# VHH binders against Enoyl-CoA delta isomerase 1, mitochondrial (ECI1): the designs that were tried, part 16

Target 1, 258 residues: Enoyl-CoA delta isomerase 1, mitochondrial (ECI1), of Homo sapiens (Human) (p42126)
Amino acid sequence: QRVLVEPDAGAGVAVMKFKNPPVNSLSLEFLTELVISLEKLENDKSFRGVILTSDRPGVFSAGLDLTEMCGRSPAHYAGYWKAVQELWLRLYQSNLVLVSAINGACPAGGCLVALTCDYRILADNPRYCIGLNETQLGIIAPFWLKDTLENTIGHRAAERALQLGLLFPPAEALQVGIVDQVVPEEQVQSTALSAIAQWMAIPDHARQLTKAMMRKATASRLVTQRDADVQNFVSFISKDSIQKSLQMYLERLKEEKG

## First folded at step 3 (VHH)

Design n15 (framework vhh_8pnl_2)
Fold by ESMFold2-Fast, scan of step 3:
Structure n15 (fold): chain B 258 residues (1-258), chain A 124 residues (1-124)
Amino acid sequence: as target 1 above (258 residues)
Amino acid sequence: QGQLVESGGGLVQPGGSLRLSCADAGFTFSEYAMAWYRQAPGKERELVARIRSGGSTNYADFVKGRFTISRDNAKSTLYLQMNSLKPEDTAMYYCAADLTKYGSWSGTYDYDYWGQGTRVTVSA
């Protein structure tokens, strides 16, 4: 079990805790369990909102699992990327109110998850940064994730952030608008409960249709070209130069930790 | 700070023994490298012993042959058996989990999760 769901049916809210040790990397299995957990909550009339957080503070999610993208078959890369697309589509278009309670570092794929939410709260800890830092590893954020960031912080800020692979510490994250609140770490959970209650005070019909209207164009761009995006990812990641770069990075991690 | 809770410290005479415990209520304990650190008054924290998820151990030279680190993955508990204690072993002892094994391509992921500590005093 990689996802722990703590229901509060009386409040109409569930807390979804990431529990994929050691750093909530978006492995194929974790991606699958996240989608299944979300679908179960969406199908349960008791729940109108979900708070996404890490079971253990320190790392919200380390992002994509590099072992899913290196030393594998093209078929594996295709399956992995389809799972990444599925998570983004399901979260971004969810009829539930989604609030991310970011109690840890939130780069790359972690930021992907946070960006799908309706509201983002970040713990005020200088070690916890958020951003799309793929370019630092020589890989690129896909166009649909680029669109999501651009919709959140604006074109120029997004272009600068994506090209440089910026990770925003809390004060800068609030300033550029990638998060909505920065609070002391011990207040993240209570702040998320207060925020989600405000969003849930709006009648579901009106809120859900407004969310769909606001997000449809962005989601549809991926829906109409999912297969092309998969092929582009597989082709890019399979390049010898990219595979060698990822292999060298993974070997450096092994040398540092073992 | 929360999920790692140390216990078992106390006052002991030179030559005595203590067993420290660290309980982990978070993620699957068995996947982490775990360590004991100590900090004496006015000194920096220093590594005492480490145990990896596979069970391999390493020890600081000043405790080799006297201290034994072990883990019980079913109970999510880390132990430090301390024998032949010396006044120089007097310190606050901290449990730590290494959370940086995967996906660490930025400095923000190099994060050890720490307990609050348990005090060990070796005094005549």
Scores: ipSAE 0.000, ipTM 0.233, lowest interface PAE 11.5, mean pLDDT 85

Design n16 (framework vhh_lunsekimig_d3)
Fold by ESMFold2-Fast, scan of step 3:
Structure n16 (fold): chain B 258 residues (1-258), chain A 124 residues (1-124)
Amino acid sequence: as target 1 above (258 residues)
Amino acid sequence: EVQLVESGGGVVQPGGSLRLSCAASGFTFSKYYLYWYRQAAGIERELIASITSGDRTNYVDSVKGRFTISRDNSENTMYLQMNSLRAEDTGLYYCAALSGDYKSWLTPSQYDYWGQGTLVTVSS
């Protein structure tokens, strides 16, 4: 159990807590459990909103699991990337109100999750940065994630952030618009509950159709070329230079076991 | 409050020895990767030595065989034993702590905790 769902059915809200220690890395298993948990909530008419947060403060999610992207077969990379695409499509197009209560560091794939939400709240802690920092690891954000960031903070800010792999500390995150509120960590949960209640005050039919209309072009761009995007990812990640870079980082982490 | 406090710096003749200490408080020391960085005036910090929570060590070539990094988890302290010191070893020595789980935390700005530095001067 890598996902904990705490229902508040009386309020129409569930709190989805990430529990994939140590850092909520988006492993294949975790990606799968996230999608299944979301689908269960979407199919339950008693829920209209979901707050996404980490079970433990400190790290919201460290992003993609490097062990899924290194030393494996091309078929494994394809399966992993399809799971990443599925999570993004399911979250981005969800009919539920999604609020991220970011109680920890939120780089790369963590930021992917946060960017799919309707509203983002970040704890005011300089260690809890958010951003798409893939280029710092020698990899690239896919076009559909680039589009998501660009839709959120604008073209020029997104281009600079993506090329440099920027992680925004709380004040800068608020300034560039990648998050909607920055609050003391002890207030993140109550702020998320207040925010989601405001979004849920809007009649579902009108809110859901507006969300779908606003997000249609971005989502459809991936839907029409999912296989090509998978092939592009597999080709890129399989490059010897990329594999060597990822292996060097993983060896550093594996030293803890030796 | 989380703190890393360096000590043991000073002035020493070429060929001499110093032992630096980094005392940690406010976090679970045994679970962290620990580092020694060196910075000369006007240049970027250079990683010189590291030790994992499993006691595996790594050194930059210029200090290999002369410096020894170690940790004492019971005392929440990391050490750098510096032997056969050279003029080029002069600089501010910083200790740093990093969770090895973070994919992005490989530059100085991305480390969890930093000390304030201790000055080592090697002069004739």
Scores: ipSAE 0.000, ipTM 0.161, lowest interface PAE 13.3, mean pLDDT 86

Design p01 (framework vhh_ozoralizumab_d1)
Fold by ESMFold2-Fast, scan of step 3:
Structure p01 (fold): chain B 258 residues (1-258), chain A 123 residues (1-123)
Amino acid sequence: as target 1 above (258 residues)
Amino acid sequence: EVQLVESGGGLVQPGGSLRLSCAASGFTFSRYAMYWVRQAPGKGLEWVSEITGSGDSTKYPDSVKGRFTISRDNAKNTLYLQMNSLRPEDTAVYYCARDKGYSYGKPYGMDVRGQGTLVTVSS
């Protein structure tokens, strides 16, 4: 099982724990389990909020699973990217209060997940950085993810962060506004419970309509061009130069693994 | 009045194909993940495919991966299972199942399934 869901008794909150070792990479299987877990909670009126965190501290999520993007068919790449889009759309537009309890490194696709949430808490550990570092890998954050970051930290900060592929350590993450709180690692969970209780104090109807109003334009930009975005991804990732780069990177990772 | 009604089962030769359908009613179909599960004679229930509410992600066990394809038409409230390269061991009653919502203290699973449709693969 790659997703553990633990109810928080009496609070109307569930804790969704990522358990896809070694680094919670967003494999197709993990993406599918995340979406289904979210759907289960959305269908259960007992739950009004979800805290997203890693089962084991150290890495919140390393982001995209490179094995899903290398040595596969174009149809597989299309299916994979469609699943990535689905996760973002479902999280970004969820009627539940979502809080990220970031107890580990949060680059690229990990940051994608965190950015969909209503509130982000990062453990105060210099090894845990957050950001959209796609450009450092020679790739580009999709426009809908660029929009999400821009909505969070503003145009100029987002442009600098995206062009340079910045990963923000905790103090900088707080200063630029990509996270809302930085706390000692052992307090991340309790801080998330306090934060989500504050958000859930607002009547659901008013909170949900406000969230939808604030996020609909951003989500609709992807909805209207999902197929074009998939085709763009498949075309890019299928390039011989990209495939060779990914193969070399994956072989390097195999050598470095313990 | 939540109902799931399977159809499309029958007798087929090894190597053949069948497409199963499941007509859903009584709930907002597009909000629920859906499953196909099967029960071979004298065996327990086996999960054979799942699909998210939007239909954008699917998952299969190794036993059917590459041979079976789950899909859905949310406008028609219908779930499908395309079964190719059928084998005698695929003989089973196939059930359409709705994903169970999470309830405090309870495991996740399936809360509604249909009456099933029999698939027999033999020469």
Scores: ipSAE 0.302, ipTM 0.708, lowest interface PAE 4.0, mean pLDDT 90

Design p02 (framework vhh_ozoralizumab_d1)
Fold by ESMFold2-Fast, scan of step 3:
Structure p02 (fold): chain B 258 residues (1-258), chain A 123 residues (1-123)
Amino acid sequence: as target 1 above (258 residues)
Amino acid sequence: EVQLVESGGGLVQPGGSLRLSCAASGFTFSRYAMYWVRQAPGKGLEWVSEITGSGDSTKYPDSVKGRFTISRDNAKNTLYLQMNSLRPEDTAVYYCARDKGYSYGTSYGMDVRGQGTLVTVSS
C-alpha cells in the first residue's frame, strides 16, 4: 500500500501519509491510491480535515514519476496525465480541510499537492525546498498549475519562479508566501494538528461554500478543456528531444543513487 | 433503499470474455467509489477492482491486471466489469459493492453488496 491513513475520528481528522518509496514519486498507481483514499475520507462523516505528510521525513514528494513519462506509448502518457489532472481537481476542490505538513523536499509534483491544500507548513531544514522546477528539466507546468501558483504568491513572483524553475528554501518559501508557516522539523506534526483545528472551528457549510467560490474559476478552466490539455501534454512529451532529455536525466539519477 | 443488482454471469470457455453489469439504486451513485469483489467456492472474498465516483481512476490486483477493466456510467447508475482472457481460477460469484468509507489500513471497505452473479470458466 502506497498511502497510509491514520484516523483520529474523535477529532474529525485523518493523517494521510505518503509511502511510495524511495521518494514518493507520483506514479500512476500512487496517484490512483491518493484519489481513492481522499474520496473515501470525503464520504466518511467522521472526518472533516486531512493532514497530508510523508511517512518518512526527508522527501515529501519528489514530484511526477519520470518513468511514467518516458519510453511509453502515447496512450500511457494520456492516461497518466488524466490521473495527474484528477488528483489536482479532487484535492483543489475537496470539501475537507486540507493541511500539508511538509516534512521533506517538495519539488514539482510535490509542490502541486502542497499548493492544493488550504494551509502549508514546512519543516525548517535548508535541504527541504519547495517549488515548481519543471523548466530545469526542459518541461513546463500546465496552465492550471501555473494558475494555482499565481493565486498563491502573485503574478510576478509566479512568473519569475516558473521561468527560472525556482526551488525555495524554508525562509524564502515563507517570505514569498508559498508556505504559511516554517517550524522546527520535530514540530511540523503538532503545528499541523493545531492549524487544522483552527480551520475546522468554522462551520462546514460556510467554509465549504467560501472555498468553492474562491476556487471555482481556476478549477473550471481545467474542467472545460481537460482533453485539450491531455493532447497538448501527449504531443509535447512525445517529442524526440524531450524523450531523450528525460532518458538522460533518468540515467543520471540511477548513477547518483548507485 | 440502497440496492445493487448484478447480472451478466454465465458459463464461458477458458480464454473467453464476459461483461458483468451492476444496477445501482437508492443513493447518489456518482458520489461513491465502487468495487467488484469475488468469492470462489470454499474461499474468502477477494477484491477484484475499484473505481472512483467520477470514474477517472481505477485499481486492480496483479491477478487480473491487464485482463479485467472496471468502468461506470453515472448517467445510468450502472457499474461494469469487462473480463477478458478468462481462466478456470476466475470461477467465482462476483459481487458489486459500494464503498463504506475509509478504515485504517484497509485497501477497500464495503457497506452494501449485491446478491452476486456466478461466473464459471470451464469447457
Scores: ipSAE 0.000, ipTM 0.244, lowest interface PAE 17.2, mean pLDDT 88

Design p03 (framework vhh_ozoralizumab_d1)
Fold by ESMFold2-Fast, scan of step 3:
Structure p03 (fold): chain B 258 residues (1-258), chain A 123 residues (1-123)
Amino acid sequence: as target 1 above (258 residues)
Amino acid sequence: EVQLVESGGGLVQPGGSLRLSCAASGFTFSRYAMYWVRQAPGKGLEWVSEITGSGDSTKYPDSVKGRFTISRDNAKNTLYLQMNSLRPEDTAVYYCARDKGYSYGPDYGMDVRGQGTLVTVSS
């Protein structure tokens, strides 16, 4: 099981813990379990809010699983990217209150997950940075993820962050607005419970319709061109130069881990 | 090597019935729990049904309980989903999926999924 769900008795809240060792990489299986877990919580009227966190501190999620993007068929890359799109669409448009309790490093795809939430809390540890650092690896964040960041921190800050592949340490993350609170690591869980209670104090009907209204244009842009985005991803990732770069990176990681 | 191929989807009127099939190959079918999951347009994956390797136990979410029936024929390596009293909200691509083998039950662990079959419920 890569997703642990712990109900908070009496609060209408579930804590969803990522447990996909070693670094909560968004593998196809993990993406699928996340979506199914979210759907089950959405279909259970006992729950109105979900706190997303890591089962072990240190890494919230390292992002996309590079083994899903190298040495595979074009059909596999298409299926993988559709799963990534599906996770983003489901989280971004969820009727549940979503709070990310970021108790670890949150680069790239980890930041994708955090950005879909209604509220973000980051542990005050200089090793726990958050951001979309794709350009430092020679790759590009998709337009719908760029839109999500831009909606959160504004156009200029997002442009600077995306072009330079910035990872924000806690103080800078708070200052730029990519996270809403920075607290001592020991207080992340209690702060998340307090934050989600505030959001859940709003009647669901009004909150949900407002969220949908605010997020519809961004989500619809991906929905309208899902296939084109998949084809663009498959074409890009299938390039010999990209495949060789990814293979070299994966071999380096294997050597480091033994 | 491991393959799951769904069939039986199509257009059906509200209140109608449809039977989906999934042909499995490349593994010992009877040793794996199997799922049906679905994805409606613009929505995420939703677990629809689960069956143990032996076929002795099945599970359903409230949204389909009493209307859908999962079954399997281990001699033919085939999984089925009988869908009755179909509603417009059942419109989705339906996927056959294999349990990862770590858990025998509804613990969200799918390691293989088929290409899917489209079910449209509309008048």
Scores: ipSAE 0.000, ipTM 0.090, lowest interface PAE 22.3, mean pLDDT 86

Design p04 (framework vhh_ozoralizumab_d1)
Fold by ESMFold2-Fast, scan of step 3:
Structure p04 (fold): chain B 258 residues (1-258), chain A 123 residues (1-123)
Amino acid sequence: as target 1 above (258 residues)
Amino acid sequence: EVQLVESGGGLVQPGGSLRLSCAASGFTFSRYAMYWVRQAPGKGLEWVSEITGSGDSTKYPDSVKGRFTISRDNAKNTLYLQMNSLRPEDTAVYYCARDKGYSSGRDYGMDVRGQGTLVTVSS
C-alpha cells in the first residue's frame, strides 16, 4: 500500500496521500498504484476533484527512484520510463480537478506530479523547494516535462530554470508562478479544500472541455513519439558514464543513511 | 451485462509455463485497471498482478515477480497472464477481475470477477 485515499463523497472530493517511505520516490510499484488510484476515482461518479499530498509532511516526493535507473536491464529502463510517461499523461489529461497540496520538498519527479495539477499550494517552509533540477545531476528533463513547465511559468523563466536546474523556495516559487499559493504549513490542507471547491463550482462539461483544449497539443506531442522518447531515455541512461555516476551517487546515499 | 471469461488453465509440471486469457465484454475495457487474483485450495484470495487501463504500468507481489507477466490487448478486449517457472505453490483457481471504485464496499479491489480457471502444478 503506497497510496492512501480518503474519500469525501458528500463533497465530491478525495484526498490522495503518498505513502511510499522514506521519501515517496516514484518506484515502478508506486507509479502503477498512483495511476490505478486515479483511474478508480475517474470511474467513480461520486468524485469530481482530487487533492494530492504526502501522508507525512517534509517530502511531497523526492522524484524518480534512482534504483529503477541503475544496474538494471535496458528492458527494465524502457518499462520504467513508459510508466513515468503513463503517470504524466494520465494526470495531465485527467477529467478530475487536481490540486496539489505540497507539504514537503518537491524536486524533479515530485515537481512533475505537481505540474500536472490544475492548482498548486506550497507550505511556507524554506526547506520545501520545488523545481526541475535534473541538470544539476547531469541529466535532462524530457521535452514533454519541459513543455509543461514552459506552459506554467513562460518560456524565458522555464529556460533559465531548466538550464540551471533551479529549485525555488516558497517566496520565489510564488513569484515565478510555479505555485499558485504559499501558506503556513498548518493551513495547506484547508487551503486545498477551499481551492478545489472553487474549481468544482464550474460545470464539469465546460471545465473538462476547456482543460482538454488547453492541454491537447502538449499531451499529443508525447503521444505521437512515446516510443522514440523511451528509446532516447534507455540509450542515455545505459551509457557507462551515466551508470557509473548513478552507482556512485547511490553508494554515497547508502553510506550517509548510516 | 459485464462479463469476464478466463481460459488457459490446466495441469503443468513444476518449472513449466502456462498462458491465461480473460475475454472481457460489456464495458469499455481500456478505461479499467485489471487484476489477476488466485485462490489456492483452503486459502483466501491472493492478489497476483495488476495492470493499468492503458497497459503501460504493471505491479506484482514478490512471490511471482520475475516469473509472471500481465499484459492486455485493448483492441481485442483481452487480458493475459504469462506464467513461467511454475511451482507447486502456484496451484490455484485464477480469476480475472476488474477494479472497483472507492465508494464500493466489495472485497479485494474488484467489482467484477470471472468464473476462474484452474491451474494445477504437479508432477
Scores: ipSAE 0.368, ipTM 0.732, lowest interface PAE 3.2, mean pLDDT 91

Design p05 (framework vhh_ozoralizumab_d1)
Fold by ESMFold2-Fast, scan of step 3:
Structure p05 (fold): chain B 258 residues (1-258), chain A 123 residues (1-123)
Amino acid sequence: as target 1 above (258 residues)
Amino acid sequence: EVQLVESGGGLVQPGGSLRLSCAASGFTFSRYAMYWVRQAPGKGLEWVSEITGSGDSTKYPDSVKGRFTISRDNAKNTLYLQMNSLRPEDTAVYYCARDRGYSYGSEYAFDYRGQGTLVTVSS
């Protein structure tokens, strides 16, 4: 079990805790469990909001699982990328209020999850940076994720962040607007509960319609070209130079862990 | 046992300069990227500078770029921060920090920091 759900039925809120050790990497299994858990909460009228956080502080999510993108078949890469697209589409367009309580490092795919939320709270710890750092690994954030960042922090800030693969420490994350609050780590959960209560005070119909209207163009751009995006990803990731780069990175990561 | 000991802080006038030092021991210094981070009164920790283990590459946030310079002497196991054109908003406790050695998906992530050295920029 990679996802723990702690209901607070009295508040209409569930806390969804990531528990995919060691770093909450978005493996195919974890992606699948996240989508199923979200769908279950969406289909339960007792819940109107979800707080996403890590079961253990330190890493919110290290992002995409590079072992799913290296040394595998083209069919595996296609299946993996479809699962990544599905998670983003389901979170980004969810009718639930989503708040990320970022109690750890939040790079790449972790930032993807955080960016789908309606509100983001980051623990005030310099070890916990947030951003889309794909270019530092020689890979590229997909256009729909680029659009999501651009919608959040604006075109110029997003372009600089994406080209340089920036990870923002807490003060800079707040300044650039990629997060909405920075608070002491011990206050992250209580701040998230306070924030989600404010969003849930709005009548669901009006809030949900407004969210859908604001996000429709961005989501539709992926929906109309999911297969083309999958093929573009498979073609890119399958390049010998990319595969070699990823293999070298994974081998160094394994050596550094010792 | 990993130890990081900062020194060089003090009171300085706006526009002045200070050089901070960090003495490292208990690990192979040249194999780790190092950071300077700071905490202003009543504020959270802020990343100030990064240097690779070899010293060949450095990074700075826009708030200090052009004013601060990070450097290291691997033979002496010492990290430095040269701070020029100091502003009142640079007032903070400055910490030397060691990269955790495996920053999967993070520009900086540290496992050890020193006790800090106070820099006060005031007239």
Scores: ipSAE 0.000, ipTM 0.120, lowest interface PAE 15.7, mean pLDDT 87

Design p06 (framework vhh_ozoralizumab_d1)
Fold by ESMFold2-Fast, scan of step 3:
Structure p06 (fold): chain B 258 residues (1-258), chain A 123 residues (1-123)
Amino acid sequence: as target 1 above (258 residues)
Amino acid sequence: EVQLVESGGGLVQPGGSLRLSCAASGFTFSRYAMYWVRQAPGKGLEWVSEITGSGDSTKYPDSVKGRFTISRDNAKNTLYLQMNSLRPEDTAVYYCARDKGYSKGLDAYFDYRGQGTLVTVSS
């Protein structure tokens, strides 16, 4: 219900549409549905590529669901963070060609999803920014997400972006290299179909082994530290000062929406 | 050849617990999402739980949330369902099922299902 998949088995491509209103927040339920949908496509020999996009334009994904990280038990925080790690590991290491068709705002956890893809296309709309803005909320991007950004835009650009919590509008996103193309909003889907066809023209065995080789070190760093990363997250998020900050932020968000 | 073999069912009193197991063979177990589904006498199939290939994400319907726990041991190719605080309404044949993918249509959850194990909650 939160993930719509439009398969085109004849073309070897599926379009995966995020439908978790209001802003495609990565709730535990949505994270689980995303991973299961990806596993279905990976295990179905009919598919070689997936385009990830939002069902409704405006917001690709607002990122992690703060209600999953506030007012809950330590066991809930651990389960939630394991689900976040699982989504990143599965997307980042997927054997499928992944293309993000970013038809909306893409902050924080939305950018996490986009960064796992092989190719990123952003709609040319000044309201649609992409970046890892965790520091502006007083929280920290985990090391494996930091590594992913650094691999994409380079060390210095990543350090500046992460420390300042930058969100890049389309022209700046293209300049810094966090996205590969910026196109008129009405052309995002057709551009994604053209891009994925180019990637799928490469024989799967060679493409997949090259992708694995390029991404193995980054993925393995999390794999060897998964439990420690979960414990660090639970300890950090459970701090009274952090819980109070998150509660205040959620109260402000409710006022803005009401 | 894909095979799924359930075990652990039986008769239990209300409020009791049971642990179901499913032995999988014939495929790379760790790559597939797995499901527990059940069929009560005279009713259709009902989804009970889902687990990702790694085992790190799970999902439940409200009817069993907080009472049932799905887990897996990928080294042993085994899926589990821990059922606590059992109710007469939980009486059903429980099936282990493997995810079917999308090319086979959108009208079913799974492509392979075991023979089932009967759970009876009475008295």
Scores: ipSAE 0.199, ipTM 0.648, lowest interface PAE 5.0, mean pLDDT 91

Design p07 (from a09 with Y102F W106S D107K; framework vhh_ozoralizumab_d1)
Fold by ESMFold2-Fast, scan of step 3:
Structure p07 (fold): chain B 258 residues (1-258), chain A 124 residues (1-124)
Amino acid sequence: as target 1 above (258 residues)
Amino acid sequence: EVQLVESGGGLVQPGGSLRLSCAASGFTFSRYAMYWVRQAPGKGLEWVSEITGSGDSTKYPDSVKGRFTISRDNAKNTLYLQMNSLRPEDTAVYYCARDKGFSYGSKEYGMDVRGQGTLVTVSS
């Protein structure tokens, strides 16, 4: 399995560990298992909160799987992007308290997952950066992900971060507000358990309705135009210049294997 | 649907040669590094050879270096393994495998798709 779910005895909390080596890339299979795992937890009355973390220290998630976006059919790109949208919609609108315990690098799609959570904790390691760095690869964050970042860190910070493809090291991540706490790596898990307990102290009905109210406009913007967004993605990614750029990037990475 | 289909295995005498082929379909072949791996009777999987998507770089373990040559024809979506100076120790089922691929900033590699294999028996 690509997702390991560990229940916390009696606390009403599950720890969901990403286990898609080498770097927790959001492959179609991993996206599917994440959604199924979340749905199972949402349908189990024993659980009120979920901590998302990596089974492997060093990388929370490196983001979208470039092999799903290069050298495939238009139908594959459409299916892949629909799966990405589904993960974001399911996480962003989840009735569970979601806390990300970021024990590794968190670029692009990793940051997408972290941004859906109610609370974010980042390990204080200068090698662990978080941000939406799509522009550095010549690609664009979709409008719904741009909206999510803007809602979290504000318009000006989001515009600068997205245009420049910034990855924030821990101190800057805390300063800009993309994460809520920065703690020594060995304290990330215990800090996440403390944080989720605070959120779970609020009666579910009030917390859930407030979350829905706060997030409805952003989620609905994607819901009403999912198909158009898929079509835009497929059109963009299928361009010869984009495909060649991705192919060259993947080929160079493989040749540097040593 | 991603598929890898190996062929070319058979019985050969020590010192002989065989050429294995792997027909790939369902993905853009030229964009993936490819591997040959083998499994001898009663043993685990052993890496035999690797080739980059472009075909410009190849790697071999010492056990086969100088005897085996990996190559690919991206126009035909086919991977090859030329095996020379075969030894009884080369007896195994040989599998064609596709590299798992990459996400942003990773230098780590793995195999995701493997074919059903082709048997190579080196015996007199």
Scores: ipSAE 0.000, ipTM 0.113, lowest interface PAE 18.4, mean pLDDT 87

